# Designs tried in a protein design chat: VH-VL binders against q9nrl2r1430to1533. Part 36

Target 1, 104 residues: q9nrl2r1430to1533
Amino acid sequence: GGVHELSAFEQLVVELVRHDDSWPFLKLVSKIQVPDYYDIIKKPIALNIIREKVNKCEYKLASEFIDDIELMFSNCFEYNPRNTSEAKAGTRLQAFFHIQAQKL

## First folded at step 2 (VH-VL)

Design u25 (framework fv_ustekinumab)
Fold by OpenDDE, second read of step 3:
Structure u25 (fold): chain C 104 residues (1-104), chain A 121 residues (1-121), chain B 107 residues (1-107)
Amino acid sequence: as target 1 above (104 residues)
Amino acid sequence: EVQLVQSGAEVKKPGESLKISCKGSGYSFTKYWLGWVRQMPGKGLDWIGIIYPGDSETRYSPSFQGQVTMSVDKSITTAYLQWNSLKASDTAMYYCARRLYYGSGTYYDYWGQGTLVTVSS
Amino acid sequence: DIQMTQSPSSLSASVGDRVTITCRASQGIRSYLAWYQQKPEKAPKSLIYAASSLQSGVPSRFSGSGSGTDFTLTISSLQPEDFATYYCQQYDSYPLTFGQGTKLEIK
């Protein structure tokens, strides 16, 4: 992607991280705290990882960036029941993301 | 309800200028890309480009780069497609459409009714 | 640019028939493929996005499948209102591109 696209990705990641509902997504789930997480989730990802990929210019298309963000949410909903705080936070953050992503 | 309403049919001569419009309503106009699509008589759909009303960022198809200009007036939630000098080959139906980017990528979810442009001597 | 090639360009079918339209991309586009329906003198209507996701309000007889380069739109049981021209469109990369269209006519 172009310089502008990369900047857009960076800005969006910053906005996601600063969101009140970002806490489940800031970094990878701890295996110590959630022993069975990685038995269920085979492609773990988090905002810090996505940020690193953006900084390294690994995203050539907006669709690639979107894919990782959606994977992040998908993992959350796959592991967490709907009534959990994590799932609820994820739902709100995803909605926010979808609105912001219109710029991409 | 999301709506895109385009300006009426145009009959022009070669060399004339033209600016057609697409008014959006029922949604946050500055938050969605708007696209333009050309359809020549009896032909398929040609992607012209997209514009982001929030900051007027544009992306043109190489085939249309320099041939048309996309713009917006945010104050009246209206997008424009303009020609400085029409050609007979510009005769076509022109559609505006809202681009949705929701999880699984981008596609046009709402379309204007189209503006027929006829250019002839 | 990514070229989208539809097959066939036209076909005739009867009400109740199973109809299949194919779209091939000149390069891999993953699942970033949409299908549109257009009736004469009308704007296109969105049918499918993400290759296989049905747009809200679209009848379940419509379905999409495929990934990479080969995609298919299927109408399980053709209805009278389904006679129209169908277009695929890739949105993997710019410029966005449409297939040339498939005209579905009544036999």
Scores: ipSAE 0.009, ipTM 0.652, lowest interface PAE 9.3, mean pLDDT 90
Fold by ESMFold2-Fast, scan of step 2:
Formats: C-alpha cells, sequence, structure tokens
Structure u25 (fold): chain C 104 residues (1-104), chain A 121 residues (1-121), chain B 107 residues (1-107)
C-alpha cells in the first residue's frame, strides 16, 4: 500500500463509474425497489461506497480494493438471472475491470 | 404447483450409455438453475453440477467433469444427465433440484423424487 | 474445494429434546450455507438457506446460525417426524459441497 496505489484506485473507480455499463453498480440496491435483495445478499456494496473508502484511505492493499470490486460483481451474479440487463452489464463491466486492473 | 418429475429406475451393464431426465412444471423453466446430486447407497450427497436452462451454461464438479453431460430441452421443460459409458461405481440415486440464481441465492428449493441407477455385470 | 465437516456424525435423542448439529467449512463461506433434511428413501428437503433464513413451510422449531466457517442447526423441541439425516451445504464457491451428514436417531 501507499498514496500512489490509492491514486490508482481513484482513477480506476472513475473509469468504472463513467463506463456505460456501470448503471447497476453506482449506488446500493434500493430496498424499496428490490425488497428481497438484502435477505439474499449479506455483504452489499456499490461503486459509491468503494469510492468513499478510496477517498478515506481505507484500502491498505490493492488486494482489499480488488476484493471489494469482485464482491460487487459476485453480488450482481448471485442476485440477477443471466438474462437480465443487470447481469449482462455486470459481465461487460467485469471484463473491462479485469483489463484495467492489469495496470495496478 | 412446482414439480420436478424424474424418469424411472434403470438397470444397466458396464460400458452401456444412459440418459436420465428431469421434467419441470409449474414454473418458468428458463429462470431457474437445475442441479444434479448423486447419492451412492448408504452414503451422503455429492454435487454433480448445475445448468441454467435459459442459455445452457453449465458448471460441473471437477469429480464429474468428463464423466457425465448435463443438457436441457426447453421446448419440453426437461433436463438430462447422460453417460457415454457406465461403470459399476455409477450405481447410485440421482436427484435433480431447482435453484434460483437470485431470490433464494443458490439454495435448492424443490427436488425431484430421484432416479435409481444400478450398474452391474 | 471447500470441505464441510459436520459434528456429530450421529446422535440419539428423545422427543422434546433440544438438538444441536454443527457444520464447519475449511475456509470462509460468508453466510452462503444451506441445511437439508433427508428421511429414509426420500429426496432431501430444504430447511434453511443463507445460514439462518427458514424455508417457507418449515416449522419454527428449526433455526440456523453462524457465518464465516462455523454454523449451527438447532431443533428446539424434537418431534417424531424430525428423525432423519441432516446435511449442510456451502454455495459460496463452485463446486458446491455437502457435509457428510448427521444421522439423528431415536433413543
Amino acid sequence: as target 1 above (104 residues)
Amino acid sequence: EVQLVQSGAEVKKPGESLKISCKGSGYSFTKYWLGWVRQMPGKGLDWIGIIYPGDSETRYSPSFQGQVTMSVDKSITTAYLQWNSLKASDTAMYYCARRLYYGSGTYYDYWGQGTLVTVSS
Amino acid sequence: DIQMTQSPSSLSASVGDRVTITCRASQGIRSYLAWYQQKPEKAPKSLIYAASSLQSGVPSRFSGSGSGTDFTLTISSLQPEDFATYYCQQYDSYPLTFGQGTKLEIK
């Protein structure tokens, strides 16, 4: 860890947020819109929370940052059927993330 | 009502091929993963694999990959488990079970009654 | 593969007893654990998912707890129909794996 790694995390989160397929991941899933989500998903996370953790220097290692991003995708595929727009967006965004993460 | 109805008991010889079935009814077949579980006589449950009928995506246990093939026919809401060449060690009860990719996660909510496969010379 | 170990492998109990069965994962599985009941010559029946969520229609005497690596199934007041084999199953990672089973027998 260090400040240079945290700056790289910020750059990557910004790239993810700006991606066309980020819409399911920008904020935590709404309990009003999706009432059973939090019964199924025990460790919810979203890009806004990950970005907040980056800005507060809560990630000490690159592995911790990558684990949170992968948890976000894992939650998406756990909750959403393969044929949903959410799951399809998640598949494309995860592939983009894996390419960008090679730079970390 | 949700039902999974499996094909009847089979008695086969080593080297023979076999295909057993699991027919789903009372729900949207393509929205739920279908899993297969083996139970050898007097033993516990062994997970074989799971198939998503909507796109035929499969995930096999490493112990069963190459030993069996999972497939589906959406037009008749039926899943299949196939062997090209049976072994005596394939003697077991085989269960199919429905899992939701979401909703209840990957937990099995409905099970078929089981198909007993006996392989003996 | 994640190994699931149940304790005890078998136990004898009487109607009305409080029964506890444990399940341990060889690595962290969060809360992605289910419990199943299997009666002789019958298919397994779902009891609990997400470690503690009771399947619809399952009596309230059944409860689950735990997270990470250590999980417990409790039957608060054993009934005659509860004598069966119980299995835990993790679904955090593929391949899905079951515990070896706990056989609950009448004293």
Scores: ipSAE 0.000, ipTM 0.551, lowest interface PAE 15.3, mean pLDDT 86

Design u26 (framework fv_ustekinumab)
Fold by OpenDDE, second read of step 3:
Structure u26 (fold): chain C 104 residues (1-104), chain A 123 residues (1-123), chain B 107 residues (1-107)
Amino acid sequence: as target 1 above (104 residues)
Amino acid sequence: EVQLVQSGAEVKKPGESLKISCKGSGYSFTKYWLGWVRQMPGKGLDWIGIIYPGDSETRYSPSFQGQVTMSVDKSITTAYLQWNSLKASDTAMYYCARQGYRYTFGSNYFDYWGQGTLVTVSS
Amino acid sequence: DIQMTQSPSSLSASVGDRVTITCRASQGIRSYLAWYQQKPEKAPKSLIYAASSLQSGVPSRFSGSGSGTDFTLTISSLQPEDFATYYCQQYDSYPLTFGQGTKLEIK
C-alpha cells in the first residue's frame, strides 16, 4: 500500500489498542494458560502481530489489513461464548473498528 | 490429577437449612469456574449456576436465583452450595463440576465432575 | 432460554453397532455444544466439547459433529461399557441448558 494507507492502518491499530475493550486482543493467547486454545483456533492473531505487519509494510491492500482484523474478531467469537467478557468486548471493539474502517 | 470430592448424603426435613461442599484438588482452584448441577430422581441435568473462586463472582440460573447460594473458601479449595430453607422439591443429586476452558470466562462445559451429593428432603 | 432436544429419547442397540444420537438447539449456538455420558448412580463424564473435540482419555470410537442448531454424537462400534445415558449441553448463552437425555440400552 501507499504511504497514506500505511499511516491510516497504523493510526487505526493505535486506536484499537487504546480502546477499553482491546484487552482480549493485545497479544496472542498463551498456550500455557489456555492449553486447548490452539486446538480450536488454527489461525491465531492479535493486535501486536497486526501492528508488526503494518510496521513492516506487509499489507498491500486495505482489504488485507481488514481481513486480519476480522480474523482476530472471528477467533474471539469462535473460542468465546456470547455472554463471556471477551466476546462482549470483541463485539464492542468490532463495532468501533467497522466505523473507523470506513475511512480507509 | 484433577479431583472434585463432595460431601456425603444428606437427609433433611422441610424448613431446615443445608450447606453441602465440593473440594477441588490437582489444579489451580482459583483460576477455574466451578458449576453446580441438579439431577432430580430419574430426571435429567439442571444447571444451577457457576462461581469463580478467584473473586467469588457468581452467575445463577434464573430458576435457582434466590433459591440457593454459592460460595467458596479459597484457603481450603472448597466450594459450597447452601439452602436457607429446604423444600421437598429440593430432593435430588447435586453435582459440582469444573469448567473445561480456563481462559474464557463463561465457556461452561464441564470437564471434571464431583461424585455428587444426594439430598433427601422429606417430612 | 435455549432448548436442547435430543433424539431419540431411548435407543436399543447391540455390541458392534454404529450408533447416532442427535441434539437440536432451539436457536444457533455455533459450536458451543458438549456431550456427556452418565452411567447409573454415577456422575456425568465429559465426552465431547466444542461440538467435535474429543475429551482427553475418551476412546476414538466417539465423535461429535455439527454446528449451529443440529449436532450429532456417533459411536462407531458400540462396546459393552457404552450402554448409558447421554446428554448434550449448550454453553453459547446463559442459562446453560441440557438435552433431556438419550438412554442407550442393550438390545
Scores: ipSAE 0.017, ipTM 0.703, lowest interface PAE 7.1, mean pLDDT 91
Fold by ESMFold2-Fast, scan of step 2:
Structure u26 (fold): chain C 104 residues (1-104), chain A 123 residues (1-123), chain B 107 residues (1-107)
Amino acid sequence: as target 1 above (104 residues)
Amino acid sequence: EVQLVQSGAEVKKPGESLKISCKGSGYSFTKYWLGWVRQMPGKGLDWIGIIYPGDSETRYSPSFQGQVTMSVDKSITTAYLQWNSLKASDTAMYYCARQGYRYTFGSNYFDYWGQGTLVTVSS
Amino acid sequence: DIQMTQSPSSLSASVGDRVTITCRASQGIRSYLAWYQQKPEKAPKSLIYAASSLQSGVPSRFSGSGSGTDFTLTISSLQPEDFATYYCQQYDSYPLTFGQGTKLEIK
């Protein structure tokens, strides 16, 4: 993608990181705290990894960026029961993302 | 430090109303679910329900649905458990407890507990 | 509802003993299991969450293991302050449910 596209990805990731509900997504899930996570989740990802990929220009298409963000939410909902604070945060942050992503 | 401080012991008669409290301090009150647990004299622990203070969403155990009401007052970081009409079978110790907080996983275990409120209902 | 069954219901042990308490879920709960200690006339205290993660401030002689349906709490070398009732709790699905408790008594 273009310079403007990459700037848009960076801006959106910064907005996600600053959102009140970003706390479950800032970095990879701890194997020490959640030992069975990596048995269930085959493609772990977090906002710090996505931001690094944006900065290294690894996303060539908006769809690739969107796919990684959606994978992050999908992992959250697959692992965490619906009424956990993690799942609730994920639901609100995903809704925010969908609104912002409409401009991409 | 995280603390949950509960209201004092209550002695009531059947049919009376009651509202007990649990005040949180030392943490962001609206970011953690708060649970209520009953322990009848000499018995084990029974989950009553949980409330999310940020939006007042509640989840009740089917055994307690319609028998008690959970609520919060965010301005004073206080949660409440209320009965409209007490029964002798409500005699128990009632604990409030905070959801465990982790950046990375599920949260409806309880990491900090209040000291308990003893409720005695007798004629 | 998920039923949590603890074994044994009571256990007598001596200081220095290795003690194991088991907890069985009626269906799979992944690692969404916590252990609590309750001393007479006191509130429960969190010991372990996520089946095996030690709560801050809990002595290293306590450990948890298991996943799915079968879980174990182990005290490697029993101390006088460890005589208490122990409860497991699943938090995989609603309603949240506790085991019936295991009372650990001095022999």
Scores: ipSAE 0.006, ipTM 0.591, lowest interface PAE 12.7, mean pLDDT 87

Design u27 (framework fv_ustekinumab)
Fold by OpenDDE, second read of step 3:
Structure u27 (fold): chain C 104 residues (1-104), chain A 124 residues (1-124), chain B 107 residues (1-107)
Amino acid sequence: as target 1 above (104 residues)
Amino acid sequence: EVQLVQSGAEVKKPGESLKISCKGSGYSFTKYWLGWVRQMPGKGLDWIGIIYPGDSETRYSPSFQGQVTMSVDKSITTAYLQWNSLKASDTAMYYCARTKYYDSSGYYHAFDIWGQGTLVTVSS
Amino acid sequence: DIQMTQSPSSLSASVGDRVTITCRASQGIRSYLAWYQQKPEKAPKSLIYAASSLQSGVPSRFSGSGSGTDFTLTISSLQPEDFATYYCQQYDSYPLTFGQGTKLEIK
């Protein structure tokens, strides 16, 4: 059989995951490692969750997909001070996302 | 694995045309800028330009504007750098490289993956 | 154009030494600065981006610092495989420009 082509959303998620600055976003934050995280962040989300939603075709509009990605970054900036490695990584990854999203 | 593989060494005479290639694999070819860098013998690195394979948007260094042409063939994930008329001064190693990162207010044109280089020798 | 000036142009050091290479931009480039390593007859290798972010697979003995106009690449403890030429590159503005390079040689 031929090579299966990924949808635009699938491809973008793959690129986000492969990005060197994706490490803060690959999975949900551990409550054990960050005990107060879920007291602060009320709508937790991560790339693995977004990937699953894409795979399940839960996004009917591009805006819904974008909203989840933006939420992911928003959570990062809400919890992490700007001078942290997490926030810095998030800033770069978000910039990457915005450029890629425009090219979809 | 993400990699860029360039075409083999070229030996040319002044006035001849040339088109060298850079094939990308292991990533979404149309979603990352590709750059070209020149390195003359025993010298440093010179930025030639960048091209976005998705829509063939190009940005050239002023020093190379009109001297070379960048292009891509998306169907075979290959980028090209070409000369219409080579000069002896074009003798150099030419690298292609991928830009991995972007900024919302600009572009992070820092190269993360490099081709192995194509040596171009132009002599009469 | 933004000129990138590296110092020194060449440096001799021994294994185990702490080595520092400087890159100065002719104008502010924020943190849009990358470092590359190149060995003879080889393609450049990416070391650092965004002035201080280490590329994947690069040893932790490499570090970058700085912002604005002055930047530094540091090798905390020089290893035999680190002898090479190093280049900085700004990507704050077009045209993109490289430093002239710093050749790190064995003492």
Scores: ipSAE 0.005, ipTM 0.651, lowest interface PAE 11.8, mean pLDDT 90
Fold by ESMFold2-Fast, scan of step 2:
Formats: C-alpha cells, structure tokens, sequence
Structure u27 (fold): chain C 104 residues (1-104), chain A 124 residues (1-124), chain B 107 residues (1-107)
C-alpha cells in the first residue's frame, strides 16, 4: 500500500481508539485478570497491535487490515457472552467500524 | 509429558520428493502453533514457517515460500513438512517446535517445546 | 526483515563466572524476544521468552533483560552444563528471525 492507504488505516485506527466503546480493545486482555482467555482465544489481537502493524507497513492490502479488525471483534464475541459490557461495546464499535471502513 | 517426536533421518537424491513428520503428544494439538526451523550443517537457525493445526492457517518465511509445504493431520496429531523436488542445498537438520501460545504480553511465536530434529541429506 | 546481531560470536569462560551475551535488533521489537540454548548435536532448548520471562524448569542463574533494540542474556554463575551455543530470536514481526548465535566455550 501507498501513502494514501497507510494514512487511511492510521486515521481509522485513531477513530476506533478515540471511540467511547474502544476500552475492551485498546490492549491485549490481561492473563492475570482473565486467566482463561488465552485458553479459549488462540489468535488474540488488539488495537495497539493493529496500530503497530500499520506503523510498520505490514498491511499490503486493505483486506488484510480489515481482517485483523474483524478478528478482534470475532474474539470479543467468542469469549464474552452477549449480555456483557464487553460484547455490547464490541457490537457498537463494530457497527462504527463498518461505516468508517466504507472510506477504505 | 508434552513431546514432539520427529521422523527419522532421510538420505535422498536431488529431484526426489520428501515428506517428514512431527507428532505431538501430551497437549491439545489444535491449541498451539507449530513451527519449522532449518539448521544447515555448522550454521545457525532459520525460521521456515508456522502452521495452526486447528484450521491449517500458515505463515511462511519469504525465503521458503513456494519451496516447501506445511500441513497437518489433526486426527493423528501430526504435522508435515514436504518438498516436491529436493535440492542439495536442502541438506540440513529440520526441527519442529511448538510456538508458545498467545499471552497477555502479545503474540508468542517464541518456541517452548522442540522436536529432536530430522536430518535430511541430499546428495547424488 | 529485522536483523538480529549477537555479540560476541564466541566467548571463553570458566565455571563460576558471570557471563553476559548481547543481542541487538535492527529496529524496535519491544519485548518480543526469546533466548535458546543448543548443545552439540541436540535440539535447541527454550530459556527465556518476552525478553525476561524464564521458561519452566530453567535454572534461576539464567536471566534476560532489555527492551526495544538492545537485549542481554546473563548467566550469574556458569556451570559445566551451560557450555553451548545461545541464540536470540525476535517475534515482533514476520519473518521470525534468529541471531547468528554466540558459542560459549570452556576456558
């Protein structure tokens, strides 16, 4: 990807990070606080990791970037029951992402 | 006991095909990534790639992309590394290793358990 | 690709010595660094992950430190079984890359 694509990924990640519902996604889940998380989720990811991949130019296609964001939401819904604050935040943030991703 | 047991030494000629194996036991095979590492005689360690047995997702080193194929048979908890046509430059020790699974500190493609190695010799 | 450079390439030491091996990454890798020990004709053994976390069963005389680009492996009191080649490995980004190795030899 070009400069425009890199800038677009950066802008989208910043928008996600600034969103009120980003709190479950800012950093990887703590093993100390949630000991069984990494027994269930085998491809963990978070916005800080995605942002670093953007900064290192690791996304060659928009689809690769979108796949990582979708993996993040998929992990949230796999681990967290539907009625949790995490799952509710994930649902709202994913909807926001789908609207913003139309700009990619 | 967590263990990775590799197939025995192979002596082959250039142009021949080969498939070596790595059998996992004592752990949930589909919950850990499995990596392959090459060590040429008297040289250091070269990462070939990793495979996730649960869905067969692979990530190859660019140096090995298209040269080898990684696969798994989860019914017998076995991973494979395969060449369609061997070269003399493929002569090396090949290790399989379980990648340390993901943790709160991030992606863990650090290896925690290693197989004993399979020596592959390719000569005329 | 991230290049991993170890120093020294070889080192001679005596039993009881404090030994330090260094590893430098060509770019920042945070704490995504592992250390391995390989004895002649044996498979590598995992020593340390996440720059400083000791693998289960590894003696406490082994320790790792560092972050970003500069990392060290320290053996506080060298034992006869510690004579081996040591490798660092980054796992911050693909492809995974190893250092060239440091051979620790008996003095």
Amino acid sequence: as target 1 above (104 residues)
Amino acid sequence: EVQLVQSGAEVKKPGESLKISCKGSGYSFTKYWLGWVRQMPGKGLDWIGIIYPGDSETRYSPSFQGQVTMSVDKSITTAYLQWNSLKASDTAMYYCARTKYYDSSGYYHAFDIWGQGTLVTVSS
Amino acid sequence: DIQMTQSPSSLSASVGDRVTITCRASQGIRSYLAWYQQKPEKAPKSLIYAASSLQSGVPSRFSGSGSGTDFTLTISSLQPEDFATYYCQQYDSYPLTFGQGTKLEIK
Scores: ipSAE 0.013, ipTM 0.614, lowest interface PAE 7.5, mean pLDDT 87

Design u28 (framework fv_ustekinumab)
Fold by OpenDDE, second read of step 3:
Structure u28 (fold): chain C 104 residues (1-104), chain A 123 residues (1-123), chain B 107 residues (1-107)
Amino acid sequence: as target 1 above (104 residues)
Amino acid sequence: EVQLVQSGAEVKKPGESLKISCKGSGYSFTKYWLGWVRQMPGKGLDWIGIIYPGDSETRYSPSFQGQVTMSVDKSITTAYLQWNSLKASDTAMYYCARGWYSSKTYYYGMDVWGQGTLVTVSS
Amino acid sequence: DIQMTQSPSSLSASVGDRVTITCRASQGIRSYLAWYQQKPEKAPKSLIYAASSLQSGVPSRFSGSGSGTDFTLTISSLQPEDFATYYCQQYDSYPLTFGQGTKLEIK
């Protein structure tokens, strides 16, 4: 293999995935593990889905990309109480994202 | 079902070489870190290290660096832990364990464990 | 290396008791702390990850709390099958170190 240059969106997704607090967001929540999740969250999304959209060039504007990322965090905070590890991780990751997003 | 099945108990003498195995099934073997843990008789758990089967990246505990070697054979979804020259102090139970879901980006602890391989080294 | 110290090393309790085990890290590990249960002659079982998140299938009587350096595993009402040795493990930094263990015995 060789090294390829990543787009800004691709690079940001990579950085989000690499972050220590990405674990709640790497893939969609399992309905088996969390039976009521999809009763509450109507627009589920995760970093793997966002990555696929980036790879397929589905984002035409930075705002569209940012909206999906914010949706991901919104879902987390909607389902998880503030004192949960998931919510705390989300808070930190979101802060990281907001810093990185300034480069877009 | 996600499973890790380890090779059988070993009885060896000091100076002998040994390679024990851990076979994964029920999941994408190359996308999860695998860890090794030592438990000496009647003692606690000692973290040996982890290996990423996708590219064989390894991370060893300093205490075990150079003492053991981790490897994988992706074609048969099997991980290995080996010694070139066993010591009596290597007598212990050895566990393999799958890392919590990760895309190689970070290790989040061990969620599935093998049944363990007992290694006995004595003269 | 980050040292993990559990307290107590052993304790006796009765069925129905509320049990608390603590784990202290030598430095801040944020919430990157896991708890494991090990019964005699068995492999460890994962109970909690990220300090307070229960693994799938773990009874709700188990809970974890804490962040930074001080962590707690709580069993709200001890059941017969809960008598075992418990270990904490940090995964904030390499090497990923375990506590020395806490043996929970029948009183």
Scores: ipSAE 0.022, ipTM 0.671, lowest interface PAE 6.0, mean pLDDT 90
Fold by ESMFold2-Fast, scan of step 2:
Structure u28 (fold): chain C 104 residues (1-104), chain A 123 residues (1-123), chain B 107 residues (1-107)
Amino acid sequence: as target 1 above (104 residues)
Amino acid sequence: EVQLVQSGAEVKKPGESLKISCKGSGYSFTKYWLGWVRQMPGKGLDWIGIIYPGDSETRYSPSFQGQVTMSVDKSITTAYLQWNSLKASDTAMYYCARGWYSSKTYYYGMDVWGQGTLVTVSS
Amino acid sequence: DIQMTQSPSSLSASVGDRVTITCRASQGIRSYLAWYQQKPEKAPKSLIYAASSLQSGVPSRFSGSGSGTDFTLTISSLQPEDFATYYCQQYDSYPLTFGQGTKLEIK
C-alpha cells in the first residue's frame, strides 16, 4: 500500500473493533484461560495486532491485510466447535468483514 | 465494469417449459453467489434462492423448492432459472443479482442486479 | 421464516424533507439487514448493507441504523430522484426475506 489503502484499513479495523461480536478477537487468546490453544493454533493473531500493523504501515497490499483478518477467523473456526459462542460471534463478524472489505 | 445481463421477455402458455438466463461479466463468476428474485405485477420482492457457480451448490426458498431449478454454465459465465411446467401464477418479473462479497462461506445480500426478465403466462 | 414488516407502507413528502422508513424483523437478525431502492420500471439498487454501511456511489443523504429487530432508513434531505419504493431484507438466515416495501411519493 498507499495512503488511501492505509486509511481504508484503519477504517475497517475500527468498524470491526466496534462490532458487538468482536469480543473474542480484540486481544490474543489467554494462555492461562485456554492453555491448549497455542498447541493447536500455530499463527495466533487478533485485532489489536492487526491494528498495530496498520498503524506501522506493514501492509503493502490490501490482500495482505485481508489475509491477516481471514487468518484470525480461520483460527477461531479451527479451535472452537461450531456451537460455541466464540464460533457464532466469529461467523457474524466474518460476514460483517466481508461486506466492509468491499470498500477497500 | 461488473454487469449481469438477462435474457429477453417471454410469453408462454400454462404447462410449457421455460429456461431464462443471466450472464455475468466483469468479475470472477465462480467466486460470488448468484441469487434470483421474483416480483409479481404490482407486488414486492420474493427471494427464490441462490446458487454458487464454483460448485453449483443451491439454496432455495421453501416456497420455490421443486417449482424451479437454478443452474450455471461456468464456461459462458451464465446462470439459468428453469420451469418444467409453467402456471399462470408464474407471471412476474424475474431478477438475477450477485451476492455482495466474494465468499462461499456466507451469503451477504445482493449488490449488482440484472435488468430483469418479464415472464407472462396466459392461456 | 423471518418476517420483515415495513412502516409505513406508503408516505408522501416534500423535496428537502427528512424522511424515515422503519423495518422490523420477527426475530433477532443482528445487523444483517440490507436496504434496496427500486425506481419505477427499474431493477432494485443496493443502498445499504450491515444495517448502516453505504454501498459505493450512494449519496451521503442516505443512512441506516438499528440492530436486532428494529431498523431505520433515513434520507436527510429528500431529492426528486428519491421517488421510489424502498425494501429492507434480512440475510441472517435462510430463506432470505424482504419487507413488503415502502412507496415514497415526492410532492
Scores: ipSAE 0.005, ipTM 0.569, lowest interface PAE 14.8, mean pLDDT 86

Design u29 (framework fv_ustekinumab)
Fold by OpenDDE, second read of step 3:
Structure u29 (fold): chain C 104 residues (1-104), chain A 122 residues (1-122), chain B 107 residues (1-107)
Amino acid sequence: as target 1 above (104 residues)
Amino acid sequence: EVQLVQSGAEVKKPGESLKISCKGSGYSFTKYWLGWVRQMPGKGLDWIGIIYPGDSETRYSPSFQGQVTMSVDKSITTAYLQWNSLKASDTAMYYCARHPLYKGYSYGFDYWGQGTLVTVSS
Amino acid sequence: DIQMTQSPSSLSASVGDRVTITCRASQGIRSYLAWYQQKPEKAPKSLIYAASSLQSGVPSRFSGSGSGTDFTLTISSLQPEDFATYYCQQYDSYPLTFGQGTKLEIK
């Protein structure tokens, strides 16, 4: 149900944030630090934004929540080469997410 | 504060094996690439390779491929560079350096160890 | 491999001088270029990354510019502590490669 799903989303976001590989995803990329980021990534998203959406009950389906999380990873892999620390972190975190998402 | 502390100077003979170390602290050791650079006496800087401590992925310079081996011990946040059989031509200063790789926001080598002098002579 | 060629290999200058060192890549490296300073018997120190961004703690008299194949390191007003050897390095493609170095000596 909705309440159960919301709680599950909240818990999953907490687990993602606490994960050692969450550091690239905690908040939106700084335009100052990465000037060309938003020229490349058109749908920026981060865990803090996803958390906010969860808190506001903006996700009606688990698929919507999952889509945003996958978008977050997709953005990371689109912008960052495979050999970057960010991409490697993203790969591990995404694997973790896929396991945890099975509980939804 | 980010620090890379390398092991002490080594004096060896040709044919001997050697393993030097670089201990990282003050940052998430497994989240940053760590590189090795050689500097022969009175010469410039030569890139040896980089290793990602998180999964031990390595990238070697073709010039050093098969000549040295990079490794890490994550439990003590330490990286290693080793030779199985030293040559006189291996005499040089060896630096470890952190290499943050982030497209659009990359520092190159941003922090360096103090270097380990390796002298190989008969 | 991408070759990095610095110019000049050495130069003499006086305190207060404006100094420019150039680095040319054999092929385009975008802005993936770093500059390092090394003093005798010391480890290199990172000065510039991404061609034009100052590393933390680096004096503002240092600046970097360029993109593609041609890059410059500029010291607007040379200080006594700036006499050293400078290296450029590309991190656009493997293998990573350094310039041969520029030794900046006191006139």
Scores: ipSAE 0.014, ipTM 0.677, lowest interface PAE 8.4, mean pLDDT 91
Fold by ESMFold2-Fast, scan of step 2:
Structure u29 (fold): chain C 104 residues (1-104), chain A 122 residues (1-122), chain B 107 residues (1-107)
Amino acid sequence: as target 1 above (104 residues)
Amino acid sequence: EVQLVQSGAEVKKPGESLKISCKGSGYSFTKYWLGWVRQMPGKGLDWIGIIYPGDSETRYSPSFQGQVTMSVDKSITTAYLQWNSLKASDTAMYYCARHPLYKGYSYGFDYWGQGTLVTVSS
Amino acid sequence: DIQMTQSPSSLSASVGDRVTITCRASQGIRSYLAWYQQKPEKAPKSLIYAASSLQSGVPSRFSGSGSGTDFTLTISSLQPEDFATYYCQQYDSYPLTFGQGTKLEIK
């Protein structure tokens, strides 16, 4: 009976947040610490924003949720060179996400 | 069991207002999106819109935006579709159905009401 | 808007036949496709969701396949109660759109 209590979106976001490689994605990039970020990235997003949208039931289709997560990774790879800790974390977390998202 | 029970057939004149209903039972009404679908006589299915009963958030098809209003009354687990001024072109069967998104699972429209026939003629 | 096109528009078949109907999306919809059955004077009934997942209570002779733009619904051994109109519907993006329907008629 209880296997359907937590929504698939909530469950997946919780798993992403708890993953060791989530640290670059937990909150929006600081404009004070990284001033050029918002000049380069036009649609900033982070796990805390996605989690809030899930809690407010703002995703009307599973594809909208997937698209927001993919935007988060796309922003990471656009801003960060491939050899950075951020890009490496993003690559591993995205692979984890793709496995989990097959059911959505 | 899950059921969606719709109000009875309506015969109206152009310019009249109308409100039809869809009552849900056998499930948590506020946890599923509810959609409305139109089927004109002898034609296929046209999506009108969806409403989330938990907070009354709506999304309309562009073709129906401004033509109808969706609403819900959570206390009686009932959704409504309303016209302020009916036209002859509104003559159709109207179905309510549970929307495909529940807790992130993609089910399509899994349960449908029996339909409400609306006839608008002078 | 995503346009859904079904083929054929009508099909005649006999009890026991294997029946296949096709649905094509004008752009990629991943696996966000449902199939519905509608009998005369009745509401539609859900058959398949997520392109290939059988809805609870639907007989195993019904199956769905495909991803992206091309999808099929198959009835492995047609029964008398299966004569109906079948609709596909995408739920990848808004607005939600249905195919025009395929009418399955007795031969």
Scores: ipSAE 0.023, ipTM 0.708, lowest interface PAE 7.6, mean pLDDT 88

